# Miniprotein binders against p81326, part 191

Target 1, 226 residues: p81326
Amino acid sequence: MLHFGGFIMEINHISKILEKEREEYIRNKVEEYLKQGFSKDDAVNKANQSWRTYIGHRIQDVIYNLLKKFLKDSGLKVTTDKALNNRNLPEELDKVKRLIAINYGEYLFLPDADVIVYKVENNDIKIIAIISVKNSFRERRFETTYWKLKLKESPVTSHIKVFLATPDKDNEISYKCPNGKPKKMRIILEYELDGIYFLKEDFEETEKAKHFGKIVEDIIEISKKL
Key: E = the ipSAE of ESMFold2; O = the ipSAE of OpenDDE; V2 = 0.75 times the mean of E and O plus 0.25 times the DockQ between their complexes.

## First folded at step 14 (miniprotein)

Design xi7 (at its last fold request DockQ between E and O 0.70; V2 from the best seeds 0.78)
Fold by ESMFold2, fold request of step 18:
Structure xi7 (fold): chain B 226 residues (1-226), chain A 82 residues (1-82)
Amino acid sequence: as target 1 above (226 residues)
Amino acid sequence: DPELEKAKFIAKIIKDLAEELGLSDEEKLRELVQLIEWLAIMYGAEVTVTIENGKIRIVIKIGNVEIYIEIEDGKVRITVKE
């Protein structure tokens, strides 16, 4: 039986698998584009661009599947923003949606959350955490902090933990002071969010910046306090 | 068939992992089994591992498609069935 608790070993397994998926995905896409008449250089460029779009969604799916699997025995449920945006929601998910919605006067909007963890006790729903998954910080780099701040503005949502999960392969936020200079993105994200979980081995670990393998234990501990 | 294509993709990943790892000893064999289990979890798939008489059988279920992985004497055989 697999257990989600060996944070270094688990992320190495996941990383090894994702690298093999990348290699096969790119190989298949290059073949597809070559058959469509593109040059080898164009096919490779298109395949790499396709992977960048795919990997973002793939990592979200991986995190969803992992949390669903390993939180099940603790009575915790997991859903996604994709599931909450369906027009015909089951009553339980409709309640989850309403419990994380942010009021903008005559309009209600969901925060840009990717994965939502909640529990049901005595027909009462309690939102535990929202996990934002970012593969790159090139665009919308502080979006997650904006949503955390908005959630803090209401007593109904202020308890919700907001986490960021990222492979951060380009080291955009892996260290606080690379080369002796403060990295604004890392400093602000760590300050404002409840946690940053890295899907890689090499980063500066702190009380809030942790290996992704710790996320299940952290969520379970938080849920016991609610 | 999207389930069949996904299963074939997963089967290729397993084959690549086995080839890279090289099943020369028990430690590497255990590593491969763990990687296969993690791969199945990462796809939200059911996985069953059975070990009998030096033969390892792994079944991954993706909807109505099943991936059968048999490992014996350092060799990996993978079959995808609808």
Scores: ipSAE 0.807, ipTM 0.932, lowest interface PAE 0.6, mean pLDDT 88
Fold by OpenDDE base, look of step 14:
Structure xi7 (fold): chain B 226 residues (1-226), chain A 82 residues (1-82)
Amino acid sequence: as target 1 above (226 residues)
Amino acid sequence: DPELEKAKFIAKIIKDLAEELGLSDEEKLRELVQLIEWLAIMYGAEVTVTIENGKIRIVIKIGNVEIYIEIEDGKVRITVKE
């Protein structure tokens, strides 16, 4: 159990909280849809659909908040792609945005960067890691690997670690070879990325596939080498 | 007010957690406090915990809204203040 800032990273607590959030969210949405004149069954279905969208953003926010909290004492800073999607950025964030940009000749584009960890030393910004957050892998399964490969192509960005964080509730990538059958997605993601961090206990642990509680230590360790 | 609605939502989660866990012993109380602290972290909120004379007081600050949680004698009282 890793102690960060006096807290033990308790995935069980996070999971329990998220389940209670779900229950409350669904209840509220069902009530809302009933008031709109939907049937009970329709209201429940719509609430569940709404939750699927909501939880994706919620998990990203949770991970951002966790990293922001637990990396604070190390002097590391955390931002998001959403925060970078502003025309009027503070100088620091404008530099961060530029340092993660990928060159496509006439154009610069940003990778998917749900969470960005960086440090400021002597007024210089060093990007440490990008964390992609995935709640499900139904769509864009290898998008994170694409961005990792693109970041490697430039000496400006080649040092940036790319991590995937996921609860993987449907066990899409939790195991490499369940029932003796290779899970292509797990194998490729683990091979191409710098790490996969699971917000769950039930997964196949490897050198690159770890419990989310390890991400803080790993990021701190990487930051010392930059 | 979105912050107020968020605070009310969080307050309800805390209530549900307290009801599920129970407040019958020190271990459960400790777990509840931990859950509330995690909940605050998960929302990027500031949390303050004070324990005095067997009464637990927790304040969660979300923007300009505060959630006050008092745990005493196996009871939880939650108040949201703007």
Scores: ipSAE 0.834, ipTM 0.939, lowest interface PAE 0.4, mean pLDDT 92
ESMFold2, look of step 14: ipSAE 0.777; ipTM 0.923
ESMFold2 (binder alone), look of step 14: mean pLDDT 77; pTM 0.697
ESMFold2, look of step 16: ipSAE 0.786; ipTM 0.927
ESMFold2 (binder alone), look of step 16: mean pLDDT 77; pTM 0.713
OpenDDE base, look of step 16: ipSAE 0.833; ipTM 0.938
ESMFold2, look of step 17: ipSAE 0.765; ipTM 0.923
ESMFold2 (binder alone), look of step 17: mean pLDDT 77; pTM 0.709
OpenDDE base, look of step 17: ipSAE 0.833; ipTM 0.938
ESMFold2, fold request of step 18: ipSAE 0.800, 0.804; ipTM 0.929, 0.929
ESMFold2 (binder alone), fold request of step 18: mean pLDDT 76, 76, 76; pTM 0.684, 0.691, 0.684
OpenDDE base, fold request of step 18: ipSAE 0.818, 0.817, 0.817; ipTM 0.934, 0.934, 0.934

Design xi8 (at its last look DockQ between E and O 0.64; V2 from the best seeds 0.75)
Fold by ESMFold2, look of step 14:
Structure xi8 (fold): chain B 226 residues (1-226), chain A 82 residues (1-82)
Amino acid sequence: as target 1 above (226 residues)
Amino acid sequence: DPELEKAKFIAKIIKDLAEELGLSDEEKLRELVQLIQWLAIMYGAEVTVTIENGKIRIVIKIGNVEIYIEIEDGKVRITVKE
């Protein structure tokens, strides 16, 4: 249980709220599809598909809003790769974009970072961490580790911490050796990344695999070293 | 109005949480207040909680839209003001 500006943080509060959001979202979408003339079965299937797309964006928003709120008093700022891809960037965000970009010869790409934490000191910008949000590991299993390795290739970006945040509802990476068998995906992710933060209670906790509530304290501590 | 629609959605979630919890005692009341505060934070909204004369008043601000939640005697009243 961690304190955030007078709040007692319990990870189950976030999960409980998201489940209520799911129930109401599905109800509203089914109603909309029924009004469009779809059968009940089709409306339910379409509503569930819509939620699966929506929940990915929603969890990113939740993480962004929490970090923005709780890092503000530590002088840390938060942005997203979506915001960095806008056409008209203020100077500060343009600098953030330049500081995380990776060169691929004739191409310059941003890593697939959902949330970026940085600070501004003496008119300079220092990137602290990127947080990749994953809801499922059916696709892009090692995308986050790839970006960590690419960031390590340059002295300009090698200090950037790379975190993975996930609800991992299907227990794809929650345990290192389920039933005595090593889970390669969990083992590789934990080895290569700077941290994995779970938005649930049931997972194998280690020095790098923690409850999401710990992420604010960890980021603040890292920022003091930079 | 997208802010108004978001506020109505949030108000519905608060109503659903209150109904599921049942505001029968102080522990359940504290839990609801915590959930409302977390809900506001999860939307990046400003939230203010005041307690006076046995009445809990919570204000959530989403742009120009405000959600007023008043809890008294186990009853929850929610109003949305543009």
Scores: ipSAE 0.747, ipTM 0.916, lowest interface PAE 0.7, mean pLDDT 87
Fold by OpenDDE base, look of step 14:
Structure xi8 (fold): chain B 226 residues (1-226), chain A 82 residues (1-82)
Amino acid sequence: as target 1 above (226 residues)
Amino acid sequence: DPELEKAKFIAKIIKDLAEELGLSDEEKLRELVQLIQWLAIMYGAEVTVTIENGKIRIVIKIGNVEIYIEIEDGKVRITVKE
């Protein structure tokens, strides 16, 4: 059990909280839709659909907040792609944005970077890691690997670690070969990325596939080498 | 006020957690306090825990809204203040 800032990273606590959030969210949404004149069944269905969208953003926010909290004492900073989507960025964030940009000749584009970890040393910014957060893998299954490969193509970005963080509730990538059948997505993601971090206990652990509680230590260790 | 609604939402989660866990022993109380602290972290909120004379006081700050949680004698009291 990793102790960070006096807290043990308890995935069970996070999961329990998120379940209570779900229950409360669904309840509130059902009530809202009933007031709008929907039937009970329609209200429940709509609430569940709303939750699927909400939880994707919520997990990203949770991971951001966790990393921000637990990396603070190490002097590491955390931002998001959303924070970078501003015309008037502070100098620091403008530099961060430029340091993760991918060159396409006439154009620079940003990778999907749900969470960005960086350090500031002597007024220089070093990007340490990008964390892609996925709640489900129904769409854009290999998008994170694409960005990892693109980041490797430039000496400016080649050092940036790309991690995937996921609760993987549907066990889409939790195991490499369940029932003796290779899970293509797990194998490719693990091969191409620098790590996969699970916000759950039930998964096949490997050198690259770890419990989310390890991400803080791993990032700190990487930061020392940069 | 979005912050107030968020605070009310969080307060309700805390209440539900407390009701589910129960407050019958020190272990459960400790777990509840931990859960509340995690909840605060998950929302990027500041949290302060004070234990005095067997009373647990927790304050969660979300913007300008504060959630006050008092746990005493196996009871939880939650107050949201703007």
Scores: ipSAE 0.837, ipTM 0.940, lowest interface PAE 0.4, mean pLDDT 92
ESMFold2 (binder alone), look of step 14: mean pLDDT 77; pTM 0.704
ESMFold2, look of step 16: ipSAE 0.745; ipTM 0.909
ESMFold2 (binder alone), look of step 16: mean pLDDT 77; pTM 0.713
OpenDDE base, look of step 16: ipSAE 0.834; ipTM 0.939

Design xi9 (at its last look DockQ between E and O 0.72; V2 from the best seeds 0.77)
Fold by ESMFold2, look of step 14:
Structure xi9 (fold): chain B 226 residues (1-226), chain A 82 residues (1-82)
Amino acid sequence: as target 1 above (226 residues)
Amino acid sequence: DPELEKAKFIAKIIKDLAEELGLSDEEKLRELVQLIKWLAIMYGAEVTVTIENGKIRIVIKVGNVEIYIEIEDGKVRITVKE
């Protein structure tokens, strides 16, 4: 009975929860740093720095948990690049790893994907999509487009959809032409990727730039064509 | 125990949400229940909601740790049990 894709209601609930998590996280970190002997000002600064690192990982976890929950009834499975880099992989995950690996001559590397969606049919594994989760575009602005282009180079991986999920709190890619000036990052990311999914309300919607809640429907539709 | 620490953190968030909302009417109560359900989903935790005679019971399972939330007469009681 839980619906993920409701436009205003789901975003408000997630946002309210994340804000309360931030408040409690900061309180706990300040207390920890004070016990370590830092001044109050230093403890607060360090706690805020810690949160900036933590929130990136937290958003990845939220996306993983939501996709795992809401794709399950459609027969779709979800894993992460972290899980695929563990030693002694289960057979199923070893197959997933091999199906997304990119060949660089005698070397094989996994694309930098935070979340991977796949399905299993009659012992066959089909990779549906990878989702890159970015909190900020200060560094590695076009990393996700690089991986999309590499996946397109081989017939065995060219079908894999590559999505970007982001809160984009700093409005780095929220609009194509703010104040009449083209935003290179937004335009290139939207052109090259299969979709951009925003975890916020204020952004320019297009056929490829959507609210994060639409990602579940989109993945399910793609899986039916595969 | 990481699961216990996570459950305590979740319990604190629930208390903070309840405090900010203020359980003054039925709509605020429904909002809190929705927030608790989304919070559980965001942690990949299983959640069960039972409503009987104006008493709401919510159980969130964080691995082997359970969070019991009871809401009655505008008051929230939260217990974390291993």
Scores: ipSAE 0.745, ipTM 0.920, lowest interface PAE 0.6, mean pLDDT 87
Fold by OpenDDE base, look of step 14:
Parts: C-alpha cells; sequence; structure tokens
Structure xi9 (fold): chain B 226 residues (1-226), chain A 82 residues (1-82)
C-alpha cells in the first residue's frame, strides 16, 4: 500500500472509479445517439468508440490531477502541453514552454509533454520531469523515446527526466520476456526512458519499471538534486 | 454550465458506487469514503470529510458548484448546489 499525503493509493480504487465512469459515460452517449435517430445497436457501438477516444484523455487528466495534488506540498508545480498551447501565457508558463523547446535549427518545437513538473526558485524555473501518458501502444510506440533522445541533445534540456505512465491493459509492455521471448517495446522503452510507471499491479518490476505510486517520491527526490 | 454538468456526473458516479458497495457495515463505509476522496482528486476537486455523531458529511467543490454527500443509517443522500 503506497501512502500519498495521507491517502492510500489503491490502483483498484482508481480502476473501479474509471469503470463506473465508463458505465455512466456509455449510458449518456447511448441516450444521445438514440435521440439523434440511431438504432440501439448503432448507438451502443458509437458510444463504445467514443469511450475509447475519451478514456485516453481522461487518464491524462487523472494523472495530472494526482500529480498536482501530491506534489503541491513539496512546492513543485505541474502543467500540461495543452496549457502551454495558449496564446498570451503568463510569464511563468511562457518560461516553462521555452525551457522544454527542442531546437531544429530555424524552428523550435515542443515535445509531447502530457504532464510537466517544474519548480520555481528565486524567480528561476527548473524543469524536473515530463510525463508521457499512454493508454495503448497501438500507435506511436516509440514517440516518447524520440522526445527523450531529442531532449538529451541540448545542455538546456538534457537534465529533464522523461517518464512514461500507463495502465497497459493489454500487457503490451508489462513483461520483458514473457514465455522466454523478449518484448522489444518494453526493453527499448525501459532502456531509453528514465522510468516507466504502471497504473496496475501485475507487471515485471525493475529499477526503471515501477508502480505509479512511486512516481511522486521519485520526482521529489530528483527535484532535490537540481 | 459545464461545472454543473460535471458535478452532476460525479454525483451519479458516487451514487452508483454506493449502490454497488452497499452501506451495511463500517468497512464498506470506510471504503466508500475513500473512493469518494479518490474520485474528487481524480477530477481536481477539493474534498472535505466530516464525521459527527455517526453521520458522515462530504463536500466536493467543483469550481463554484458543491456536491453534498450525507451518509447516515445505511443511506446516502447526494445534493448538488451551485
Amino acid sequence: as target 1 above (226 residues)
Amino acid sequence: DPELEKAKFIAKIIKDLAEELGLSDEEKLRELVQLIKWLAIMYGAEVTVTIENGKIRIVIKVGNVEIYIEIEDGKVRITVKE
């Protein structure tokens, strides 16, 4: 049982809540599609498809909210790439945006950064970590690895830790060598990234592959060394 | 109001959780309270829990909307107030 700020993080509780959210979401969407004139079967199918898109964003929001809550007492701040895409950013967020930018010669581009953790000390901003959130690995399997490698190329960004957070429901990267066969994706992601954090209990734990409950402690520890 | 709709959605989830878990014993009550706390955190909402005279009162603040949960005598009452 991992304790966060007086809360016992049980992955089972999060999973149970998300299941109830799914049930309520599907019910509401089915009703919406029925009102639009779709058949019951079509409405259910469309609702399920809608949920698959929704849940990806929902998990990102959940992780953001968890990190925001549990890092608050440490004085660490949390933002998202979505927040950085706004025009007329506050000075603090404009600085954060600039400090994660990757140089492509004539252009600066931002990495995929679902969640960004940073600290403010004496009006200076230090980026601590970027957390990429993946619900499934069907598409863009090594995108997070690409961004990690690009961040390493600059002395401005080389210190930034890049973490992957995932429920990995389909066991795509939960084990390194299931049935004696190496899983290329798990091995590469674990090698290139600073850590993988699982929102589940059933996975092969290593020095870099940990339960999501450890991410807060790890981030706090990193922040003290910067 | 998006905040009101969000609050209503959260309230429905709490109701469903309470119905599934049941409120027959203290362990189930503790679990429900814990689930509600997690639910609030997952939505970035503030949550306050007060236990007085065997009555559990929970307030979840979603922006300017408040969800009031009262648990007493094995019953749950949920009210959404702007």
Scores: ipSAE 0.833, ipTM 0.939, lowest interface PAE 0.4, mean pLDDT 92
ESMFold2 (binder alone), look of step 14: mean pLDDT 78; pTM 0.727

## First folded at step 16 (miniprotein)

Design Bk1 (at its last look DockQ between E and O 0.88; V2 from the best seeds 0.84)
Fold by ESMFold2, look of step 16:
Structure Bk1 (fold): chain B 226 residues (1-226), chain A 83 residues (1-83)
Amino acid sequence: as target 1 above (226 residues)
Amino acid sequence: SDAEKFAEQLIEFAEYLIRLAEEYLEEGRPKIAIEWLELAVRFLQMALEKARKNNLDELAERIEKLIERAKELIERAEKIKES
């Protein structure tokens, strides 16, 4: 059992640092686009779009490295969808890819899985969880729930836990409606997914909605049951 | 031991954060590098507390050296930020 107070508090600083980086990043990109001849309004729009892509990759990389470091001594391995899309996959990763792929007749697609946790026992690979990292819910707000439902349809993938990790910077699922009820998007995501892990402090914890720092123990506990 | 394993995990994550901060320094972005370095120091201090409470003297010495290196990087980043 981790000492959650200190560990969780320090993990939540990650999102605070990223917000401070946003200001610097946007300024630099606006200057870059202005030098390329874009109007100020166009430069600002392009800079914000660039930031969304950048921050998504940054959060994913931090989460990947955190999980890799904290899970390795429990016999758990971590990879990414980016690594699984490489042309020359090692045999182990090729097997991981096949174990999470969804069959659409002539086509195979990977679910929306930024980070994948698995274990290797007796030359067998067992997929434990996939984690989707979302910074914004403006577009594709329920894509992760679609992939959870697809994974549940097959007995070979139905055990795979599907988690969402998010700073929820726009408070789209962490804040309640004025009437005190959770927002509809929060209700549906929490119901359909196996867990939501927030990289922020201000939200109501539930059995499925937790501080991100708790994900390590949850994954280890799940792996012991599989 | 479990305490030693947890301290090592904290160290390894802090080392990742330090390397991330070094990338920002190379890009000429010392302000954000300092933020990541300060977070790395906080994880190292947590690891140090764990090591000391469990009488892991060699580990504690290693952690102290890492904290000093991170603080030296913060000082370097502060000079870059000012110039």
Scores: ipSAE 0.830, ipTM 0.934, lowest interface PAE 0.6, mean pLDDT 89
Fold by OpenDDE base, look of step 16:
Structure Bk1 (fold): chain B 226 residues (1-226), chain A 83 residues (1-83)
Amino acid sequence: as target 1 above (226 residues)
Amino acid sequence: SDAEKFAEQLIEFAEYLIRLAEEYLEEGRPKIAIEWLELAVRFLQMALEKARKNNLDELAERIEKLIERAKELIERAEKIKES
């Protein structure tokens, strides 16, 4: 129990470090865009957009590597949707790709899957979970929910757990009913998803809304039931 | 043992953070590199505590060497930051 507390605190630092980079990044990008001939307002807007993309990728990479290391000894493997976007996939990853594909009649498409957790048993692949990593919810607020609902429509994918991991810096989904007013996004995401994991301390904990430090144990437990 | 496995997981994650910090150093961003290195050290300290409590002396020695390496990188980054 004591070791878990320290681990939780250090996970919270990941988000803090990423946030410390923002000021410098924005400043440098604004300067770059000004040199390109953009107006001050346009430069600021473009810099902020660039930051959102940049920080989104950074947090995804950190979380991917964290999960990869901490799930390894449980016999669980981790990949990403980006790794699956290759014409020449190893057999294992080709099977993973096919097992998460969503049917649209004439076409198969992959859900957004920042992290994919799977196991290999007797040469059979079982997809355990998809983790969507969101730094902020300014855009595409219910995208993860859409993919969860689509995965439920097929017996091939209906068992796949879909989790959301976020620092929720703007407190968009940290509480269900702050000041007595229901937060639509929190309520819907918690209802539709299998879990929400926060890389922060200040949130309303529920059965489905937990600290990110618990995600490893939860995934391992799910993997044992499959 | 479970303790040894957890310590190794912490080590591997810390090594990733060290590599991440080195990338920031190569980009000329020592301030952020230092932050990642300090986080790596804290994970390694957790691993060290786990190793020591379970009498894993060889593992403890390995962790101590990694902590030393991370601290040396911090010192190097601080020098770059001041220059």
Scores: ipSAE 0.849, ipTM 0.939, lowest interface PAE 0.5, mean pLDDT 93
ESMFold2 (binder alone), look of step 16: mean pLDDT 88; pTM 0.861
ESMFold2, look of step 17: ipSAE 0.806; ipTM 0.925
ESMFold2 (binder alone), look of step 17: mean pLDDT 87; pTM 0.856
OpenDDE base, look of step 17: ipSAE 0.848; ipTM 0.939

Design Bk10 (at its last look DockQ between E and O 0.81; V2 from the best seeds 0.82)
Fold by OpenDDE base, look of step 16:
Structure Bk10 (fold): chain B 226 residues (1-226), chain A 83 residues (1-83)
Amino acid sequence: as target 1 above (226 residues)
Amino acid sequence: SDLEKFAEQLIEFAEYLIRLAEEYLEEGRPKIAIEWLELAVRFLQIALELARKNNLDELAERIEKLIERAKELIERAEKIKES
């Protein structure tokens, strides 16, 4: 138990380090856009948009690598939706892709799946969980919820757990009822998703809302029941 | 043991962070590289404590070497930052 405390604290530093990059990144991008002939206001806006995209990918990559390392010894494998966007997939990944696909009648589409956790047993693939990684909720607030609901509509995908991982730097979903007012987003996300995992300390903990340090254990436990 | 496995996982993750820091160094961003290296060292220190408590001497030695490497990279990054 004691060793989990240190590990948990160090996880919180991931988002802090990423945020330290912001000032320098914005400054450099503003300068770049000014050189391209944009106005100061346009340059700042574009720099901020660029930053959101950049930091989003960075945090996803770090979390992917973290989960990949810490789930490996449990016989669990990890991939991403990006890795599945290939015409020539290995057989294993092609099966993974098919097992997370959502039916839209004439078309199959993949959910947004920043991280996909699966196991291989007797040449059969079982999808365990999809983890959506979000640095902020400024855009696409309920996108993860949409995919969870769509996955529930099929017996092929209904068992797949959908988790959200976030530092929630703007405290949009950290508390259910701050100042006595219900936070719609927190309540809905917690209700619809299988879990929310925070890369921070300051949040309201519940059965479904936990520190990110617990996600590995939770995924392993789920994998044993499948 | 489960503790040995956890220590190895910490090592592998720290090695990833070191590689990430090296990429930042190559991009000419030593400040951020140092931050990732310091985080890697902290993960390795957790692993080292686990190894020592469980009398895993070979693992402890491996971790110490990785910590030393990370610290050398920090020193190198600091020199780049000052120039």
Scores: ipSAE 0.841, ipTM 0.937, lowest interface PAE 0.6, mean pLDDT 93
Fold by ESMFold2, look of step 16:
Structure Bk10 (fold): chain B 226 residues (1-226), chain A 83 residues (1-83)
Amino acid sequence: as target 1 above (226 residues)
Amino acid sequence: SDLEKFAEQLIEFAEYLIRLAEEYLEEGRPKIAIEWLELAVRFLQIALELARKNNLDELAERIEKLIERAKELIERAEKIKES
């Protein structure tokens, strides 16, 4: 129903815009660091690190706003990990926080979840899905898988869908068997997660690996079953 | 209807993209702002097609005005880029 081909294809342009921003950002940051006296190699390394922080927040904000706009008329609410860690936490969000927390004996921790989708029915809160947004898989490659497995360990959280959203510009997980060789990271992520949603056109599409534009319809369908 | 709701959602997301582009313009980054504005126009064009096919004349007029505004921002950004 929400699978308009134009919508899905235009969503993938987000990744193209981010690539254009990257080029300008890196150039400007290298210049800044060189002026501060860093060597060329150090300036490039620092600029790349700066970019990873900057773009992570940018991608999350775009995805958050997209989901918020397209899900609200289906009775679904959207919040973020950042909002749940706020010192001034309203009652509704405090309940959301408690419903996704993982028990480690004496300690209670939140999973790494960039965006959380939930619904409210008669003052009852039901967590539908968490979306982990990753711009690269250089480090912490399987962190999302770990949190899915932890959520599965409790009957209170085992229904929560765990999705990964990514531009994957370097093709780290875009194909299962590039050059005939299994890509361990793609295989494990696809097996363990409930879905991988790509912000680009060029990837191996499967039942669990889809264009990002399909995430709205998938979340709505899941919410109807809960 | 579901189609009217979807058109309104496209409009709201496009309005977010326009605001994001305006932030980039304020930061002196017109090249990037144009990219976000062009994406906003593409979403508005999808919404306009839906409105016209369903004879939603008032909605179509709203969308046309938003597209005109976005294109004016692109023109302003192009002038800033060239200076």
Scores: ipSAE 0.803, ipTM 0.925, lowest interface PAE 0.7, mean pLDDT 88
ESMFold2 (binder alone), look of step 16: mean pLDDT 88; pTM 0.864

